# VHH binders against q9xw16, part 21

Target 1, 132 residues: q9xw16
Amino acid sequence: MSGWNAYIDTMTAAAPSIKRCAIVGAADGSVWARTEADNVFKASEEELKTFVALFNDVTQVPAKGADIEGVHYVVPRTEESLIFGKKENTGFFAVKTKSAVLIAVYEGPNEVAAQVRKAVESMQTYLNNAGY

## First folded at step 1 (VHH)

Design k5 (framework vhh_3k1k_2)
Fold by ESMFold2-Fast, scan of step 1:
Structure k5 (fold): chain B 132 residues (1-132), chain A 118 residues (1-118)
Amino acid sequence: as target 1 above (132 residues)
Amino acid sequence: QVQLVESGGALVQPGGSLRLSCAASGFTFSSYAMRWYRQAPGKEREWVAGISGSGGSTSYEDSVKGRFTISRDDARNTVYLQMNSLKPEDTAVYYCAKVGYPYEFDYWGQGTQVTVSS
């Protein structure tokens, strides 16, 4: 049990097409909360540490892509606090707050991706306003 | 419609400098990351430099790091590439690109030729 599980629940309720998601520390990729059991977010500690470091220079990411759960995603573009990727019918959105990175993996068409992005960006705004 | 117009390409001597400009229109410029690419004779197009929508983050390919500087002027809807200490290996057509969202493709300009030769 962690208090951060409530935010995982909020994101998945807002966008049911999120297959797996996590909230991790921006400095080190340490997992604060993630989906579990049948929807377990499978990224390793080493992979998450590498992933959150991408936010130190997001403009470099589209040239290299990004790896989440052992899957290499094409990253078409980034914003200062947003990295998103696509691979066939799957994709992810990752946003950075002051102290956290929110990662959501989804499956489905562009309409589903738009719903997931909205949910992740809404949570990013909420957490930033709450001082996280 | 989206338009990107590069300018500033020229013939320069090794060790010289050039500033490339890319004038953008047809989209909310400040909301998009911009990149410079180049394509040398007989080579594939390669990424050179990138800048975030806010201009707060920049990145560079290793061979140009320390010599090239990307910047933007959102009031003028323009992205720049300042190229210093030019080498013959920098000879290429340079392209400005608006990086697309997941539901959009990148948009490219027509390019501007940079030739570094004695």
Scores: ipSAE 0.000, ipTM 0.127, lowest interface PAE 15.7, mean pLDDT 81

Design k50 (framework vhh_3k1k_2)
Fold by ESMFold2-Fast, scan of step 1:
Structure k50 (fold): chain B 132 residues (1-132), chain A 119 residues (1-119)
Amino acid sequence: as target 1 above (132 residues)
Amino acid sequence: QVQLVESGGALVQPGGSLRLSCAASGFTVSTYSMRWYRQAPGKEREWVAGISSSGSTTSYEDSVKGRFTISRDDARNTVYLQMNSLKPEDTAVYYCATYRGLSYSFDYWGQGTQVTVSS
């Protein structure tokens, strides 16, 4: 078990609408930490490797969408280090740091999306400042 | 040692109201986000409501929005779920959960409290 699990707990504490989340390696999508038990983040290694590669050229993502946990999400737009998507009442925010990608899946109305985004962006800033 | 104890579940008629309580011991709830979940017979456990550690943000599943309200009383180390306009489909065991920063990153769950909506 890694110290990375403490960061998962910090993010979920900041945004209770996060259903599942993970911190993965930016180079290969390897899982460093994820939510467990009834909140287990279910993405396969193959899916995560494909997902983190999207950050190599985020401008192509809105045309294709993104897959997380076997669910295909519509991606309305991207920013240099941010991919987010929607599928009915479910959505996600993913942000890239120097060496990691943070992924948070949420469920609920539009007002909770803003809190989830703030939580992952705050953690992104923290990890970048810590050299990750 | 962490413990969450739910209470307040009962048999009520459709249209009735109940307030569930979640009392915490072994940790301070004000430092954690808190959530309510439910599990109906033959169904998977479903998230119902959440409240941030600061209490400034709450969130709800669409099926309960406008009928249920989550709140916290940090001085009493307790979280509440006010349930109004109850429907038969709200029948379930209700669970309180939180994260406490363990190395396995899992929610702590209480034993649950049974809510039955039936005439």
Scores: ipSAE 0.000, ipTM 0.127, lowest interface PAE 16.0, mean pLDDT 80

Design k51 (framework vhh_3k1k_2)
Fold by ESMFold2-Fast, scan of step 1:
Structure k51 (fold): chain B 132 residues (1-132), chain A 119 residues (1-119)
Amino acid sequence: as target 1 above (132 residues)
Amino acid sequence: QVQLVESGGALVQPGGSLRLSCAASGFTVSTYSMRWYRQAPGKEREWVAGISSSGSTTSYEDSVKGRFTISRDDARNTVYLQMNSLKPEDTAVYYCARGTPYYKGFDYWGQGTQVTVSS
């Protein structure tokens, strides 16, 4: 029997450069699973509720950026159901499924970013196929 | 506190129908994805059906597709599993689960309801 934490483990195994990540509810930003302990994903409930609401109109996000874990990221562009951002040597990818949002924070150059993006998009496909 | 209570399990003949209910308290079902699982004696719990938080997406294990339907009544804060064309191999304890089973290390599962399909 696996739970939601198994999906976090799958993503971090596929892309070890993921420093912190979470799976949250798309409607309210409630945490389903997240990295814990030394790599705890520490976004507040209010921040997550605000963040998942960005998926209601992703076209507005590049003008304002996005806040995750109290850090403001520049969002260069968005795709349908995908928001990504950079701040110096850190970045994130966030993807929306039917009922969830996956958020992965990483550190490293563009080559690392490509691996992280692949991991979160793979999980997005899996969860959509599972009805989430 | 989160609580899930299943009901509706019974003894039915092959080809019969049952509707299982999952009454939720301590949270609102429309803000979470919800699932039904089942466990037969000597087997692991297996996923049966799921419904997204919006209610617009449903998903089923291949063996139950076309026979089972998951649905939600937001006013009653309840999730249902409509089971049609029941077979002896559907005999199991059926469990309702919230889509946050490992938040703070807890699985939010109900106590289960027994379904027996036998003549």
Scores: ipSAE 0.000, ipTM 0.130, lowest interface PAE 14.0, mean pLDDT 81

Design k52 (framework vhh_3k1k_2)
Fold by ESMFold2-Fast, scan of step 1:
Structure k52 (fold): chain B 132 residues (1-132), chain A 119 residues (1-119)
Amino acid sequence: as target 1 above (132 residues)
Amino acid sequence: QVQLVESGGALVQPGGSLRLSCAASGFTVSTYSMRWYRQAPGKEREWVAGISSSGSTTSYEDSVKGRFTISRDDARNTVYLQMNSLKPEDTAVYYCAKLGRYTYGMDVWGQGTQVTVSS
């Protein structure tokens, strides 16, 4: 059991609309922690390695979109350390820290998306300040 | 009772090495991310090193990368900090801490162990 699960618990408590989330290594996409049980985050190691590499040049992402858990998301725009996507009533926010990438998948309208983004960015700030 | 007890602090000359130990009781270290912090006189407490519960992920403050190594011995329920190539700037009280389950910070702290690097 990963002590990184405490960060997963904190994010899901802050934004209950997060359906699945994970904290993965920025260098290789290795899973440090993820949601479990009925809402297990199912992305493969290979998919995650490809996904975290997107942060090497986020400007390429809007033209191609991004894949998470085998689902293709439209990425309307990116910021230096933020990739977010939308597919119908579902979406994701992914943020990069010094050593990690946080990924949260949610379901719901734009109001829900805003709450999820705030939770993920809050954790990003905390981890960056902690040196991760 | 949940507690962390550090040991291994000493006076050492620049370039020397020390290994700090952090013994946990009342909880299992392999369940939580563990960290080492330090605090020099008159300064804020700063994060030094971290290890995930699985031990597969470690992270370090830039000033200690390549010199310090964090590790864990689950059989002894203990976390270690191996400190090599010590510098006077490493002089501080070193604390180990357990990540809080529902907070953005650490929820259990040790009492600290003094490391002094001086000629």
Scores: ipSAE 0.000, ipTM 0.130, lowest interface PAE 16.1, mean pLDDT 81

Design k6 (framework vhh_3k1k_2)
Fold by ESMFold2-Fast, scan of step 1:
Structure k6 (fold): chain B 132 residues (1-132), chain A 118 residues (1-118)
Amino acid sequence: as target 1 above (132 residues)
Amino acid sequence: QVQLVESGGALVQPGGSLRLSCAASGFTFSSYAMRWYRQAPGKEREWVAGISGSGGSTSYEDSVKGRFTISRDDARNTVYLQMNSLKPEDTAVYYCATNVGYEYFDYWGQGTQVTVSS
């Protein structure tokens, strides 16, 4: 695969605890690629528009949390281009590149969260270097 | 061991005011966001207000904007919710919450009851 789906496949291979993920446009939350079939990422376009706008000022996000796929996540803290959330046995990592936002939803214990973060941040670095 | 203890709940008349406090211990308080939630009888728990651990950013649920103010005193490990112009629909158990480190779950206090009635 040579399209955006190949990057989805790369991330899920690097961190198998990723249940669903997507690459969306940073400006409007439009979906460029997402996991499909049994693990389809099901966020509405309206929700994604709201979510990507959080990257305009990530310092405000820990106060209120973030919503992905209709699930409200607590956001304990943020970094300049990173928002991560937690809810019980579930969590997400989202990173912003020049023109995209990568979102990965995972399930499992805290040990897998570190692996998911590494996979997402590695892809962020790659896409930034590729001009995206 | 993270502990959160709320206080300040009471019965008040419509239009009244209350200040809720949440005393926190067991973590580096100044590094973490603090939030207030409430749960009315027969309803789901809803987010009310939040304050960041960094930068002092605050956020509020639309129905409480302009009436409620969240603040914190990091020297005393305490977060506050000042509630003004209280309405009967504000009647709920109010909970303080935080998420620490790599924990997936929120730490919650025991809650404090606020009743707004004539």
Scores: ipSAE 0.005, ipTM 0.244, lowest interface PAE 12.4, mean pLDDT 84

Design k7 (framework vhh_3k1k_2)
Fold by ESMFold2-Fast, scan of step 1:
Structure k7 (fold): chain B 132 residues (1-132), chain A 118 residues (1-118)
Amino acid sequence: as target 1 above (132 residues)
Amino acid sequence: QVQLVESGGALVQPGGSLRLSCAASGFTFSSYAMRWYRQAPGKEREWVAGISGSGGSTSYEDSVKGRFTISRDDARNTVYLQMNSLKPEDTAVYYCARYGSSWYFDYWGQGTQVTVSS
């Protein structure tokens, strides 16, 4: 298993409430892997470049919110390597590793958010330990 | 075929400077983000620096910020790592890597040895 798609599969298996997700380059937002077909992650290259740049100063994000797949999310707060947002019944978690940003969009009530966050943070830890 | 060839590794004194080069062939260089990684004996491979395909954005691991600069010359198919204020803990084999989209595999060079000691 040499492809980045294996990590997408691992995250979605760990948290079935993830509707769409992607692993993108931290420097430029280039897509390394994403969900496809009926669950295709639809963010444009320009949107992803803008999104990953938010990690340059996460403290500014709560004032502005964040855009993913053309949807504007309210970001209530951030942590050093974590941006998360909510819009009605939809939300996301994004975490930065050394070389990548993992983005997971989920749908469901707040009680599923914790499972999604755990899946994304577990993958963040794994990739950081692998040198990514 | 895709090839990445690093050069420039040397023995250098603490506080010294060194420039590493990575010559790329076998692909459209300007279309890909490029990365530098390093690996010290007994340690895991560590990301050091990255540059986008457009050259418009760069990123660095915290321990090298302000000391290392990544750049690229698309006309020469080469990515560079300028290393200043070198420390003994920078001693490692440095690797060049190609990063693109999910349909492309990471390609790595053979590496170039950098040793920082008195």
Scores: ipSAE 0.000, ipTM 0.108, lowest interface PAE 17.7, mean pLDDT 81

Design k8 (framework vhh_3k1k_2)
Fold by ESMFold2-Fast, scan of step 1:
Structure k8 (fold): chain B 132 residues (1-132), chain A 118 residues (1-118)
Amino acid sequence: as target 1 above (132 residues)
Amino acid sequence: QVQLVESGGALVQPGGSLRLSCAASGFTFSSYAMRWYRQAPGKEREWVAGISGSGGSTSYEDSVKGRFTISRDDARNTVYLQMNSLKPEDTAVYYCAAYLGYSPFDYWGQGTQVTVSS
């Protein structure tokens, strides 16, 4: 729609199981866009700075887990530009592009995870191709 | 018609300062996030700085933090990059970019050359 909000809208339309999401700067975790109102993404500036730094060495993340919105997630595995986690009925996918980190929090059983991952990875590919 | 026009590029001595401007037209500027990128000879295009549509969030590549400041003037449809303490490694063509509308994709300016040498 406007600015980075159009990307938030695109991801949520592609995967309605996304409860909350954000696009943040890869260098410092500054928020460029996030879901608002009843589904506001509630991560602090400090937490996001810590989170994006995890992408400096994703191989260390499974030993420590990751914190998003004050919730500690178990991270079972990472890939070069992908961190994902799960805690009970909630989960997240986070992917890094050249300039941004996309974070999507979902709720529900494992069968919705594939749709959320696809939406986030599709946006990652689009932004990387656009130079972000 | 959408247009982004960069200006302010020049030859500068190490330690000097420059302010780059990007004048935007053809869209509702205040609604769109703006970014600066640079490309040095023989290198890939690199992200430098970003500012949200509201102006409430800014972000910077690590090598420019503390030296560069991105800002915007929505009344004049212009985004700025204030570059201080310039180093020879800052030599590059600097590009302004915007996200616009229904099909979000980048609009790019033609670039402005910044050369830092003695």
Scores: ipSAE 0.000, ipTM 0.099, lowest interface PAE 16.0, mean pLDDT 81

Design k9 (framework vhh_3k1k_2)
Fold by ESMFold2-Fast, scan of step 1:
Structure k9 (fold): chain B 132 residues (1-132), chain A 119 residues (1-119)
Amino acid sequence: as target 1 above (132 residues)
Amino acid sequence: QVQLVESGGALVQPGGSLRLSCAASGFTFSSYAMRWYRQAPGKEREWVAGISGSGGSTSYEDSVKGRFTISRDDARNTVYLQMNSLKPEDTAVYYCAKGLPYYSGSDYWGQGTQVTVSS
């Protein structure tokens, strides 16, 4: 177990509606930590490499959408360091820090999405302040 | 048991260079991000530089950008910090760590290596 796993545990405890999440390297999508076992985050190495590259130009993402765990999400809009999407009753928020990308997959309506976004952005702020 | 052993610290004159090494054991080195921290007398430990598990991403504290370079050699389970254009304010004990800094416990495993920059 790694020190990064403690941050995964913190994020999922703070926002219980998060079903799966991961912290990956911003340059290459290498997994630093992810949820495991019954709630394992199942993104391939190639998919994560493709996904983190979206942060090189987030303005292109709404036209193409984004793929996470083999699911294609509609991305309605982006912000400079934030990509989010929805597919029926599932959704995700992904935020970029200096060195990492945080990805959280959740299930539920818009009020649940607001809580997940808050949790992910709080962790983004923490990691940026820690130099990641 | 995770073990990290720092080395390479020395006394150098301002403008000089040093390379620090951190030898890692007890975990799958290539799977984890590695980082360097430093602690000056009377101050809190501060983050200096980080490198991703694949080595493809690096990050630095603003005061060391352009002067310090972090790198890794996964075949040797070693992370390095190349320090150029050293300043007296870089004087500190330097520590390496795997993953994120302390959250529910310290993940620092070494004694550190002392870097002193003075005439």
Scores: ipSAE 0.000, ipTM 0.169, lowest interface PAE 12.1, mean pLDDT 80

Design o1 (framework vhh_4orz_3)
Fold by OpenDDE, second read of step 2:
Structure o1 (fold): chain B 132 residues (1-132), chain A 120 residues (1-120)
Amino acid sequence: as target 1 above (132 residues)
Amino acid sequence: EVQLVESGGGLVQAGGSLRLFCAASGFTFSSYAMAWLRQAPGKRREWVALIYSGGSTDYADSVKDRFTISRDNAKNTVSLQMNSLKPEDTAIYFCAAPPLPPYSSGFDYWGQGTQVTVSS
């Protein structure tokens, strides 16, 4: 297991509603690590390249939404380093570190979003402090 | 402290219209999606309409094409225009915000709601 895979496991374990996670390069969307086996993160690198570029101007994202794994999400909220997407009983949190984007796709009612956010932001803080 | 205050409810005949208002304070309003929820007697609270921070909207199937949610970021208000009202729309309507710091819950509301009654 790579070091990045360990971080995937950490995020996945932090919130039961998280189904899939990925750590990708902030510059190009390259996949550093992702959930596999029964819950494979399936976004293409081309899609991820487009996705990470959203962080260049997050203010426009809520108007347009965001696509992950071929699914279009509406975006209720963005912050400088955060994109929150929703679709029915699913959603995602994406947070940007110095060099990476962490993506967690979750399933559940609205109430689970808080826990998912905590999970990805905790990892964000950790990685930022580590220089990533 | 986050505060949401609903108003505009009342009694209306089927086919009529109402406009609900919500005044929000205590958070950066323009950064958050806002929602209207409703709860009828003996029923669970249900989602009615959402307006995202960027202005995009979404609606429950039961109210699509009848209800319109809008927001005024300058005034920190969110509104719900309800047209073609039906008796089944009778409920207490609540204004809600998505998870706010410290991010302990889902959609939240801090007002008493506003009663909407639609008579047949």
Scores: ipSAE 0.006, ipTM 0.245, lowest interface PAE 10.4, mean pLDDT 88
Fold by ESMFold2-Fast, scan of step 1:
Structure o1 (fold): chain B 132 residues (1-132), chain A 120 residues (1-120)
Amino acid sequence: as target 1 above (132 residues)
Amino acid sequence: EVQLVESGGGLVQAGGSLRLFCAASGFTFSSYAMAWLRQAPGKRREWVALIYSGGSTDYADSVKDRFTISRDNAKNTVSLQMNSLKPEDTAIYFCAAPPLPPYSSGFDYWGQGTQVTVSS
């Protein structure tokens, strides 16, 4: 069944520049939904467990960076519920809600990054308002 | 059985207006956020507008201040008022109800769509 996949579809429809994305549990990094097939989000359960734990203290993240799909990203700065990373022409935005972490990987210039951030933050607002 | 039925599409000139309607049945409409998405030829579906169960709204940058989403829980309808239409707004417009949490058996409530064509 589609379940949480419709939220993935909503985010990718809002920002077609998203290459891969996922919704995972904030407590454990368990995958609720992710892009599949030609756009499969490839992060392992172990990597996601490590990644969601970064939200326990986002102030430490810029010093060490973050790993998504085996790729190490430089994290220039964080906000309390937002981690974003850059590696050349690629990047990601990750936002935390009460129960979930949304991760979107994109490729392209700053204009593309702004569109992706907006899509991820809109979904964050929706899920928080829905009690997630 | 869940149904979403869109209507109100058509051919309009640039600068014109259209109002789209979505009639919903078969689920507890008032408990769902409702969304409008669109798909232009050769493109992915693009989110346009979202209205939460409580009435708050969000819009894609491309349509902000031109489109207005609204709902009527008594009639199980969601509407999209589209003003200042541009040729790039040409697409099939879909009504959708995003699924509930992972513990629900969601059906991806999508309608069949309504065609909007904006001439130059």
Scores: ipSAE 0.011, ipTM 0.156, lowest interface PAE 9.5, mean pLDDT 81

Design o10 (framework vhh_4orz_3)
Fold by ESMFold2-Fast, scan of step 1:
Structure o10 (fold): chain B 132 residues (1-132), chain A 120 residues (1-120)
Amino acid sequence: as target 1 above (132 residues)
Amino acid sequence: EVQLVESGGGLVQAGGSLRLFCAASGFTFSSYAMAWLRQAPGKRREWVALIYSGGSTDYADSVKDRFTISRDNAKNTVSLQMNSLKPEDTAIYFCAADLTYYSGRPYDYWGQGTQVTVSS
């Protein structure tokens, strides 16, 4: 959905270290909006369906890790609606709302990771309050 | 207070082996994933190996088949067995718990690290 691109723009403006991101349906992983062109978020439909299903039981995720864009990330621990991953100089934050999952992939040290986390958690709060 | 104390580093010849140890205190060790990271001169810190609380392991491509991470929950230790060492493995090696690994803050390594120097 092009209307959802405004939320992508808001997150990337708040945290410029986000390299790629997407907003997907929590039930099926369908893409509502994503970064495009040179920053295209290139996860497959099957991968996204598998990824959003991780939120059904986040306690299993640290034992297996998580795959995003064909990259396997180590997930040291999870919170109820929040999955983190790290692989070398890259990482992600994914948060679940009532009907969506927001995924942000970033590059850089933990100081930029904090900014990315804040941006996606702020958007999570906004969307939950908006009924999404 | 979380403390991680690394040991076992030293000078070795290329092709040699070292075993690093990390003694952990101040948290429920068995519930946390434990990692080794390293920083070579002029390079960023890079992740080397990770062992999940359940015992499964992951390794950086640069060290696969040469390094083995293991843990001893009774002793609150994690270790890194390093075989077939290369000059490129020269770095300060740091032990990290997951609360450090993805706190969303700059890395706060509670250990001073242990220096590994591999001579050619």
Scores: ipSAE 0.000, ipTM 0.154, lowest interface PAE 14.7, mean pLDDT 81

Design o11 (framework vhh_4orz_3)
Fold by ESMFold2-Fast, scan of step 1:
Structure o11 (fold): chain B 132 residues (1-132), chain A 118 residues (1-118)
Amino acid sequence: as target 1 above (132 residues)
Amino acid sequence: EVQLVESGGGLVQAGGSLRLFCAASGFTFSSYAMAWLRQAPGKRREWVALIYSGGSTDYADSVKDRFTISRDNAKNTVSLQMNSLKPEDTAIYFCAVPYRSGYYLDYWGQGTQVTVSS
């Protein structure tokens, strides 16, 4: 229960195909908000600390992949503030803002992936404009 | 009903200090991030400082090293200590709970006026 839950709700309303998502601190991976109950985002603090550190040099990520919720994803490529991965019919998009990293896990085809990416990038813009 | 009441503003000379307070009620204060924003005459609103529920803080570059945000969960208050004030810090200061729009659209008070003269 945090004020950040409203942003989680906004993302999931914009892209109902998001199965689980979280907003975490960019410096330490601390969880500010995550989906709960039947859609609980399961990543540990240890895993999130490791994950947010990937944004220090995104060019290394495609060679190693990324782990989220104990699942190893293939990362085909990265962009400056964007890491995305795929495994079978599931995937994730993670974007970095000034102070946060947004992570959204989804299931579905490329059309669903595009919708999820748009929702995550929209929220990235909102948070950057708000100074986060 | 959520209520935020700002106080502590006033007139101060350049180089001076002020401490702003925000008294919060109507929600589980300790569970929410709190922010301070300001609006100067003829300018857009801008965020100034942010304190997360876990205690981490962030500051706008214009106030970094001069302003300090803090919170007291037992008293449901958030405070902004403003040091080395400059004429460009003149503004109405608002406290806010970040909301789903991401733009700090929820202001529940009139704010507190800070005027810095030189």
Scores: ipSAE 0.000, ipTM 0.119, lowest interface PAE 15.4, mean pLDDT 81

Design o12 (framework vhh_4orz_3)
Fold by ESMFold2-Fast, scan of step 1:
Structure o12 (fold): chain B 132 residues (1-132), chain A 118 residues (1-118)
Amino acid sequence: as target 1 above (132 residues)
Amino acid sequence: EVQLVESGGGLVQAGGSLRLFCAASGFTFSSYAMAWLRQAPGKRREWVALIYSGGSTDYADSVKDRFTISRDNAKNTVSLQMNSLKPEDTAIYFCATYSSGWLPEDYWGQGTQVTVSS
């Protein structure tokens, strides 16, 4: 059990609408913690390595989209440390900190998306302030 | 500030076609992705089509191969060509920009009603 599991628990408690989430290394996409069992985050190591590299130039991402858990998401736009995607009634938010990328997958309308984004951005702020 | 005005809806028989239009103003249209969403009575809002600023497109599985989204940056318009319409396509259709801060989708129009009769 890593200490990073506590942060997964904090995020899912703050936004119960998160279906699956993970905290991965910003440099290589290595998994530090993720949701497990029936709500396991299913992305491969190769997919995560590709995904975190998108943060090297987020301005190129909307033209190509992004793949998470074998699902291709449309990325309508990006912000400096934020990539978000949509596919039908599912979506994700991914934010970069100093050393980590937080990824949360959800299902539902804009009201659900807003709650998930708030949880992810709150954790981003906390980890940056903690030096991560 | 951002304004989106939908048009082109109406009543059509199953198997027919309609073309929806969205006129956009109040932002740099060519820099934004544009989407069409729909909501049927008693159902949740659902996304149906998206076109990126670069012209790439994506579609919901329920409309793939039947609907085509396009844009005209010179006229600040996005269009949805709907072919082979089914009764289950009956909904109010909204044009949305994927613009800003908090949410991936912003809804700024009243929508246009599409009714497909059996």
Scores: ipSAE 0.000, ipTM 0.175, lowest interface PAE 13.0, mean pLDDT 81

